# Ledger of designs, part 115: VHH binders against p49116

Target 1, 238 residues: p49116
Amino acid sequence: EGPLLSDTHVTFKLTMPSPMPEYLNVHYICESASRLLFLSMHWARSIPAFQALGQDCNTSLVRACWNELFTLGLAQCAQVMSLSTILAAIVNHLQNSIQEDKLSGDRIKQVMEHIWKLQEFCNSMAKLDIDGYEYAYLKAIVLFSPDHPGLTSTSQIEKFQEKAQMELQDYVQKTYSEDTYRLARILVRLPALRLMSSNITEELFFTGLIGNVSIDSIIPYILKMETAEYNGQITGAS

## First folded at step 7 (VHH)

Design ta45 (framework vhh_7n9e_1)
Fold by ESMFold2-Fast, scan of step 7:
Structure ta45 (fold): chain B 238 residues (1-238), chain A 120 residues (1-120)
Amino acid sequence: as target 1 above (238 residues)
Amino acid sequence: DVQLVESGGGLVQAGGSLRLSCAASGFTFSNYGMYWGRQAPGKGREWVSGISWSGGYTAYASSVKGRFTISRDNAKNTLYLQMNNLKPEDTALYYCARPGYGSSDEHDYWGQGTQVTVSS
């Protein structure tokens, strides 16, 4: 009944902490990443189809895919975040750590490989000039993934994913009617998201915020806060 | 609500040029790809050209490739179509459009259009 997403779901506005410090530090990076994570959770909660799955199911979906949603958000907001500057600062710090033997070479190699994969992903999305509508539907395809272990309502989730794929296809075919390759070029970017480690994402962007607590373990609390705020607005509560 | 207002059409002789403009309002223009379509008298609608949000990606119908150039100015919420070396076959009502829900163009957002007439 009607489209999966509306114009409100295409709007994705990240507000950065201001001012940007002269030297990038863990606090600024963590605050910036946290804002993007909260924006991504709020975006997911605002989708009627997501709400229709029920709290247990929709929480499980976000716990399974938060790293994919976050990475799509990094690519979409790369310019606003000055992501290239943040990543360059992290790379410089890691190179100095190798020289000073402060971290194991194996760990540094894993983190550097993750950063290179992230840079390649963001560059690929930029080359395709992905717009807000396309990002919204790519996030919906990732969110409504029926193939994560332990999910309930997998048939309904699959139907929402298929609806997202269909609506993205319609948009691309209407906008670029004689370009038969664009949709395929966009969709083949998605598998790379599952190859990126959520543990390394946590180390790079959320160090100092979560300590020894994983992001997927705090997601139920974040979603509950957003749900309570949303429900309060419906009932007229301040 | 979404509003698109086309302008710049007119009567020109074959080989001439026109620049069409489309003023967009009621939505965040930079979030969407846009396209130009046209409809000749007694014919169905034909897609002409599409452009991505920043202008970094464009596509053209085979019939206009090399003669028409699509562009946009996100600061002005304006879409453009530069039409060079116009042919009588280009005579049509030209619409700018934001894609809407579904595969049919019936749900797209478009204005009343601007008439382009090319005499031989």
Scores: ipSAE 0.834, ipTM 0.933, lowest interface PAE 0.6, mean pLDDT 87
Fold by OpenDDE, second read of step 8:
Structure ta45 (fold): chain B 238 residues (1-238), chain A 120 residues (1-120)
Amino acid sequence: as target 1 above (238 residues)
Amino acid sequence: DVQLVESGGGLVQAGGSLRLSCAASGFTFSNYGMYWGRQAPGKGREWVSGISWSGGYTAYASSVKGRFTISRDNAKNTLYLQMNNLKPEDTALYYCARPGYGSSDEHDYWGQGTQVTVSS
């Protein structure tokens, strides 16, 4: 049995919308986020082990972990996206709602905490200097998580997750042989992903484009999208 | 095809210094951590040092810590190893490597290596 991933899966290149506006508007943010989401879904779909689980199981997995995959993608592409600037812009746009007293104090707190957690996560990943190989396998570990409710083929999913973990371990051991704690330092970041609300993520990054449509509902469509169609989406003008 | 080409080795006296280079091609260099290894005569391969994709994180074998410095230039697709205060026991064929996939070393990529000889 061959490895879970290959060089093609380590490559994760996000193309940002062009041109970048002087002031980041909601549309630009949503388009950028959509491209990242599409890239993440397409990445998952390109994994042979993912394909082997079947369409129904695949869809269920992605629905369960899309927020985590998206967040890892944000961390990985933080520099290319100018994530700090995007988050600042999101906060600024949110200020209008706050000033208009459209949000409860509790909701404001939740949203601000979410943004804080997201920033902290991305900063922590940057401090670890995670590379494309490690990100690929971290995403695989998140993707092949057997502990989501309602999943089928949980035994097979668990096997794939274990394989991802082992191969990441091997990579870290080979590259950093006498640093026995690097793997642990990396893996201990993963729990932070599950502290983040998918609903809040959706509201912050996607409400400008999808309106009342949920990410959950469009995931099957994205997973069935042809490569050419996908490429058309990422090169299209918003 | 993945290619790694080491250079900079040679003969040096104990206490001397050398700087090794490794030119990488055939893959996206900045996607991977890289490491240096060495093989002394009659001995197996030994890990020497590793570096993250941007160089923001480095690790060293205890035997070379404080003497060797690993670095990289992603714009030039080049890995470096600065070796100071060299000792006779540092004599070996030094090679740069990119990890492959899986636990087997057969999946890793190595260059042909560059010979470092330290005289007493």
Scores: ipSAE 0.919, ipTM 0.970, lowest interface PAE 0.4, mean pLDDT 93

Design ta46 (framework vhh_7n9e_1)
Fold by OpenDDE, second read of step 8:
Structure ta46 (fold): chain B 238 residues (1-238), chain A 120 residues (1-120)
Amino acid sequence: as target 1 above (238 residues)
Amino acid sequence: DVQLVESGGGLVQAGGSLRLSCAASGFTFSNYGMYWGRQAPGKGREWVSGISWSGGYTAYASSVKGRFTISRDNAKNTLYLQMNNLKPEDTALYYCARPGYGSSDEEDYWGQGTQVTVSS
């Protein structure tokens, strides 16, 4: 069998909305996040192993892990996105809601902790200096997780995950041969992804665009979207 | 096509220094970690040093640690190996490499190499 991924899957280039406003409004944040989400979903769709699982299984996988993929994407694209500035803007917008007494104390805490965890995760990944190859395979490991409820073809999913893990291991071993702990340092970051609430992520990054529509509900449509349509949306003004 | 071209090798006396360069083309250089290897006469390929995409992380073989420094310039698509305090046992054909996909060494990309000879 051939490798799970190829050079085309290592490439992960996010195009930001242009021009960047002086003040990062909710629209800009949501558009940026949407582009990343689309890129992440279409990345997954481009993997032959993903395609081999079938439409229903594919959709279920993405629904289960979209938040993790999105978060890895944020980490990978943090510089291009100016993620720290985006997060600061989100906090500022949140403070307006707080002042209006629309949120409970507990909810405020949850949201702030989520932002903190997100920032910490991205910082930790930056410190590890993860490259495009490693990110691609980390995303694959997250994507092909067999332990989500309600999945079909779990044996096949597990095989793909193992293949991703092995290929990443081989890459790290070849590149950093005598650093025997590099792989472990990378993989131990993955549990942090599952501590992050998909609901809070959705509220922070997507509320301005999708309203009451959930990311979960639009995933099937994103996965069916043609590349040309996607490209058109990227270049289009929203 | 992926191409790697090494340069900077030569003959040096023990205790001397050399700086190797590797020009990369045919792929997005900044998407990959890179590494240097070497092959001494009659011996197999040996890993020497690795570097992450931005250069923020480096690793070295125990045999060269403290003497060799790996670096890169992504704007120039170039990998470097600064070799100080060279020893006769460092004599080898040095090659730069980009890891491929899968577990086989044959899947990696490497250049023709540059010869480093250290005289006693």
Scores: ipSAE 0.895, ipTM 0.956, lowest interface PAE 0.5, mean pLDDT 92
Fold by ESMFold2-Fast, scan of step 7:
Structure ta46 (fold): chain B 238 residues (1-238), chain A 120 residues (1-120)
Amino acid sequence: as target 1 above (238 residues)
Amino acid sequence: DVQLVESGGGLVQAGGSLRLSCAASGFTFSNYGMYWGRQAPGKGREWVSGISWSGGYTAYASSVKGRFTISRDNAKNTLYLQMNNLKPEDTALYYCARPGYGSSDEEDYWGQGTQVTVSS
């Protein structure tokens, strides 16, 4: 059997909406985030091991881990997205909501704590200088998590996760041979992804979704899209 | 096809310096960490130094730390190794590498190498 991933899975190219508005607004942020989410789902769907698990298992895995994949994508694409500018705009909107008494102080505290955790995560990944190969394998480790409730085929999922862990280890060990601690520094970042609320991520980045539709409810639809439809969503082309 | 082409080797006296270059093609250079290895006459392959995609993270073998500097220019798809204070024990064929997929070092992509000879 061959490796879990290939060069095509290491390539992760986000195309931002253009033109950029003079003032960041909910629509631009939502469209940018939606493109990243669709790119992340298209990435997962392209993995042969993922395809082999079958449609029901694929849907369950992505429903369980979309926030973790999305957050890894935010970190990986932080420069392309100008993520710091987007987060500053969100903070400014929250400050205005406090002044206008539209949101409770407790809710704003939760959201600000989430933004802080996100910034710390992205900063930690930047300091480690995580590359495209390492990001691809971290996403694979997250995707092939056998410990989510309600999953079937957990033995196969665990084998794919272990394969992802081994191939990441081999890469890090070959590249930074005498730095025996780099892998541990990378892997210890992953538990923080599960502490981040998917509901708060949805409120921050997907508030422009029509009909108050949850990400969880649209995942089966997105995974069924053909490649042309995915490309249309991630590039904004019809 | 992944290709790596080394240059800059030669004969140098102990205490001298050399700068090696590696021209990469056939893949997106900035997606991968890279490393330099060497093989001395009658010995196995030895890892020398590794560098992350942007150059923000580097690592060195204890035998070369403080004397060698790894760097890269992503715009030129080029990896470098600056070698200072060379010693006769640094005599080896130097090759650049991109880590391969899978669990074997034999799946890595290596160049043909450039010979460095340090006379005493």
Scores: ipSAE 0.831, ipTM 0.930, lowest interface PAE 0.7, mean pLDDT 88

Design ta47 (framework vhh_7n9e_1)
Fold by ESMFold2-Fast, scan of step 7:
Structure ta47 (fold): chain B 238 residues (1-238), chain A 120 residues (1-120)
Amino acid sequence: as target 1 above (238 residues)
Amino acid sequence: DVQLVESGGGLVQAGGSLRLSCAASGFTFSNYGMYWGRQAPGKGREWVSGISWSGGYTAYASSVKGRFTISRDNAKNTLYLQMNNLKPEDTALYYCARPGYGSSDESDHWGQGTQVTVSS
């Protein structure tokens, strides 16, 4: 039935809130992260194979993997987001929280370990010079994961994941024909995404959300939004 | 539509140099890796060199390694191949390419090509 993805899926354009404040705050970080989350959800929904799984199944997939998609998006959009500056501001806030005895040392260590893992991941992707095509297919591989608990249609999901893996392989082999190791270098980065806590991602990037609602609880509502509503969330425009 | 237009080919003596250019349009050039291929008279297509989106990662066929340098200018949507110490066996029609979707080579987008002839 043709390729899993198209040029439309390789295009991943994040529009940041403007202007960037002189001092980074929770509001700006949360708005930036929310735009990336909505862009990631809109990206997933635009895939015909994803829609073919049906609403219940595709919603369950995104609820299970949103943190992996979000982290890939952070790596892909690191320059546009000035992610290093955002992470530095978060670290500074955590250091101040220790000094003010507002947070336990153990919790701060867990959050710092998460930030270091995130930085390592983003640096590894940058070192490999991962392109938009490769990011699109890595996102497809994590999206079509058949091994999350409670999923239906696992055989169909597995076939879409295998299709994503094969198309990524074809691209890498065509582009870098005599470099037989590049694909392996890329794919061995993926297991690190599953070691990153979605709860810590929520605390770092989504603390400014009203009512501190969990991301997985709002995903079904985001996926049901009309295209115009997605665009409004992504750009911050009405 | 993806469009790729090569230029810079010509006749050169063995040991000489040429710089090929490829003007890309119809897609977001910086989202994709690109490659150069060539086809010598009476032979199949041969991959020559590939480059990542920013130019930070490159790969070369063993036959050209150390002599050819691939580069790109994303602001100009242009791919380059600097060819040094050319040999008669480098004589071929040189194509730039954007990899296509799926496993078929026919899914790749190739330009018309630019002829490189190396005399001994």
Scores: ipSAE 0.848, ipTM 0.940, lowest interface PAE 0.5, mean pLDDT 88
Fold by OpenDDE, second read of step 8:
Structure ta47 (fold): chain B 238 residues (1-238), chain A 120 residues (1-120)
Amino acid sequence: as target 1 above (238 residues)
Amino acid sequence: DVQLVESGGGLVQAGGSLRLSCAASGFTFSNYGMYWGRQAPGKGREWVSGISWSGGYTAYASSVKGRFTISRDNAKNTLYLQMNNLKPEDTALYYCARPGYGSSDESDHWGQGTQVTVSS
C-alpha cells in the first residue's frame, strides 16, 4: 500500500484575519481560532484513510480529538498567529471577568493552568523544531487514535495509527539516522495534549463566535463544508 | 518536480576544508528536514548529517562529528555542509536529500551529487 500522507497533507498554511487590530479583541481571537479549526478539520478530511472510515466514524474521530488537533495546529502556527500575544490578550480579557467576580477561585486556577499548559506545550514543540512533515504525521497519530470511547472500526483506526507512526519513524530515521532518540522525544510530547480540557479551550478561543453552541455540535457541519465555503471563510470577513 | 542540485565539491588535501551547497526547488523547502549523504567507491550510501526545518536541530554521524557542520538558508532554499579537517576516508560522492513518504528509500529525493576527493 502507498503512504498514509502526501505533500498535500504536509502543507498547512493558516491565513490570519486582516487587518490585524491594534487591540486584539475577542472577535479577532475567535476568528483566528475558527480559521485554524476549519483548516485542521479539512486537513483531516483530505486524508484518504480518513475518508475510508466512513462519515459516522470520521465524525466520531474528529469529535474525540478536535482539541488535540487544534492544539497541534496552534503549536505549528504559533508564529503566524502571534500566539503569545493572543494568549496575553485572552488573559487580559479573563482578568475583566475576574474583577466582575464571575468566576470561582477554582475555575480561575483551572483556566490559568490550561493557558500555562498550552504555552508550555507550544514552547516545547518549538524547542524540538518540529517540521511540517512531522506535524502532519503527529496530527495523523492523534486523529487515528483507537482508544476513544464509542468508536467503531477500531481495528482499522489502529492500523492507520500504526502506519502513521511507522512512516514518521522512517522519516526521522532517514533524516537523523544516528540520533536514535529523536522519535521518542517527539512522541513523548503527545500525552500533554490530553491534559488539556476541550471545554476550557472552547471557552478561551470560541465563546465570542459560537455562544452556547459547542464545537462538538458544529463538527459535522464543518466536515461537510464545501471548499468554496471554506475558502470564503479564510479570505472573507466574518 | 522536486529538484536538488549539489555543488562545491572538488579535490582537497588532507586537513583541508570544503563547503558544499544544495539548491532545492519544486517543493516548500521549510516544511522538511534535510540530510546529507555520501557514497564512497565500492561502498553503500552513508548518512552524514541531518538538519531540522529551521536549523534549530542538527545531527551528525559519529565519523564526521566535530568536523562537519550542516546549515540551511530557507530564504534561499539552500542546504549547506561545511567540511573541515577532511580525511582521505571522507572521499565520496556527496548528495543532499529530502526524505520521502513511506519506508522505501526510493521515495526520497536526491540530487546528482558532488564529488569530494581528499588526497593524502
Scores: ipSAE 0.913, ipTM 0.969, lowest interface PAE 0.4, mean pLDDT 93

Design ta48 (framework vhh_7n9e_1)
Fold by ESMFold2-Fast, scan of step 7:
Structure ta48 (fold): chain B 238 residues (1-238), chain A 120 residues (1-120)
Amino acid sequence: as target 1 above (238 residues)
Amino acid sequence: DVQLVESGGGLVQAGGSLRLSCAASGFTFSNYGMYWGRQAPGKGREWVSGISWSGGYTAYASSVKGRFTISRDNAKNTLYLQMNNLKPEDTALYYCARPGYGSSDESDSWGQGTQVTVSS
């Protein structure tokens, strides 16, 4: 049995919409977020272990964890996205909404708390200087989570998660051999991903989506995009 | 294919300095942490120092801490090891490495190494 991931899975290159507007708008933010979501889904379906679980399980796993994958992607691509600038623009918009009485104070508080948790997460990852290999394996750990309600094949999912954890451990121990605490510092960041609401993520980053459809409803379609090309790479047929 | 080419080794007197370089190709250098290892004659491999992708995080073996400095230049795909106050026990073949995939030590990519000899 080979390793869970390869160099192709460590490569995670987000291409931003061009040109970046002088003043950030909802359309640019939503287009950027949609590209990151697509890249994250495409990344997941490229993993042989993920494919081996079958289509129904694949859809269930991604529906359960897309917000965690997306948030890891935001942290990983924070510089490419100018995420701090995007979040500052969102905060300014929320302050204007308070003044204009468009949103309740309780809702604004919830959204601001979400933004602060997101900033704290991204800052913690930056301070740890998390690399592409570490991000790929952290994404694999959250993808192969056996503890989501309604999942089948939970034993096999757990085995893939354990494989991801072991390979991340080996990488960290090989790279930083006498830093015995680095892995623990990294892994303790993961629970924060589940404290962030997927509904608030949708409101912040995906309000401009075509037809304003839910992320849940589009996941099956994204996972099926470019299936012929992907299968061609595996079989050499196309 | 991953390629790592070390240079900068040589013969130096105890107390002297050397700067090793490692030219990396065949992968996206900035996606990976890197490390330096060494192997002295008749001894096993020893980890020397590791560095994160941006250079913002480093770690050192206790035997070299305070004397060696690891750094990298991602624009040049190059890893460095500045070695100061060299001791005879630092004599070894030094190689750079990209950590591999999976749990096998064989999965690491190693260069051929550059010989460092420290005379008393």
Scores: ipSAE 0.830, ipTM 0.929, lowest interface PAE 0.7, mean pLDDT 87
Fold by OpenDDE, second read of step 8:
Structure ta48 (fold): chain B 238 residues (1-238), chain A 120 residues (1-120)
Amino acid sequence: as target 1 above (238 residues)
Amino acid sequence: DVQLVESGGGLVQAGGSLRLSCAASGFTFSNYGMYWGRQAPGKGREWVSGISWSGGYTAYASSVKGRFTISRDNAKNTLYLQMNNLKPEDTALYYCARPGYGSSDESDSWGQGTQVTVSS
């Protein structure tokens, strides 16, 4: 049995819409987010272990963890995306909704806290200087989480997660042999992903693009999308 | 194919300095942490120093801490090791390495190495 991932899985290159506007409108944000979402889902699809679980189980896994994968993607692609600028723009757009009294005070608080948590998470990852290899395996650990309700083949999922953890451990041990705490510093960031609401993420990044369609409902479609179609969307969008 | 080519080794007196370079090709250099290792005559491979993808995080073996500095230039696909206050016990074949996949050391990629000899 070979390793869980390969060089093709370590590569995670997001192409942003071009040109970047001076003012980041909702469309630009949604398009950028959509590209990241597709990239993340197709990344998962490209993993042999993921394929081995079968279509139904695969879909269930992605539905359960898409927000976490997306968030890891945001952290990984923060520089390319100019994430801080995007988040600032999102906040500005939210102010319009606030002024229109469309949101309750409690909802506003929840959304702002979510943005804060997202920023903190991305900043913490940047401080750790996580590389493409480590991100790939962190995403694998998140993807192959057996603790989501309604999953089938949980034993196999657990095995893949363990394999991902072990291979990441080996990588860290090889690269930073006498730094015995780096792995722990990295892994301890993962719980923060569970604090983030998928609904709020969807509202912040995808409102205006998918309308009343949920990310959950389109995941099967994304997973069945041809690579050529995906690439066409990346190069031909906007 | 992953290729790593080390250079900069040589003969130096104790207390001297050397700067090693490692030219990387065949992979996306900035996706990986890198490390330096060394192998002294009659001894096994020893980890010397590691560096994260951007250079924002570094680690060193206790034997070289405070004397060696690892760095990288991703634009040039090059890894560096500045070695100061060299000691005879630093004599070894130095190699740069990209970690591979799996638990075996053999999965890693490394070059032919560059010889560093420190005289008393």
Scores: ipSAE 0.921, ipTM 0.973, lowest interface PAE 0.4, mean pLDDT 93

Design ta49 (framework vhh_7n9e_1)
Fold by ESMFold2-Fast, scan of step 7:
Structure ta49 (fold): chain B 238 residues (1-238), chain A 120 residues (1-120)
Amino acid sequence: as target 1 above (238 residues)
Amino acid sequence: DVQLVESGGGLVQAGGSLRLSCAASGFTFSNYGMYWGRQAPGKGREWVSGISWSGGYTAYASSVKGRFTISRDNAKNTLYLQMNNLKPEDTALYYCARPGYGSSDESDVWGQGTQVTVSS
């Protein structure tokens, strides 16, 4: 069979809300994050191997890994998003909340630790100079994870993950033939994605959504959208 | 249609320098790492150097390390190979490549190459 991904899957273009406000606010951050989330789900849905697993399996996979996909997207789109500026604004808001005694010290510590993990992850990916092809395949590796609880078709999912790993290896070996350590440096970054809390990601980036609705509860609806609706969400067109 | 076109080859004396260029078209150049390869008379293709999308990460074959420098200009869709202290054993057809899908070279996109000849 042909390759797992095509050139269309290597292309990952985030369109930011315009104009950027003078002072970052919850609305702008939430809109930016929502566009990235929709782009990530549209990307996953476009993969023939993903489609072949069927709707129920697709929903289960994305529910399990959306935070990993989103975090990889944040790292890939860090410059387009001005992610460092967004994170600085969030940190400043938390610092003000501490001064005003609005949040518990334990909660603030958890959120700060999450931000530091995000910053370290994005910095490590930038230092490795990860390209669009490498990002596409890292996203495929986390998407086709057979080890999430409650999954069916785990043998087929594992086969797709192994194919993603093999094709990433081939690319790295062709590009950096005598650099035998690059692939290992890339792959050891992935476990950190599972240490980052999806609940804290929701609170940092999706606060502007209806507060009682979780991301994993809306995933089935997003995955069922027609292409025009996806394009409308990622560009803000109505 | 994806195309790669090399230029800058020629005849130089041992110890001389050449700068090769590779003009890329038909794809988003900045999404991919790129590499240079060469083929000497009677030999198979040999990998020479690779570069990441922004140029922040590079790798070199042991035979050229310290003498060759790979670079890129994404605004111009161009890949470069600066070759210094050239040796007769560097004589080869030099080609640029975008790495392809799967384990074979069949999916790689190759240019036609530019000939480098180093005399003593």
Scores: ipSAE 0.801, ipTM 0.918, lowest interface PAE 0.8, mean pLDDT 88

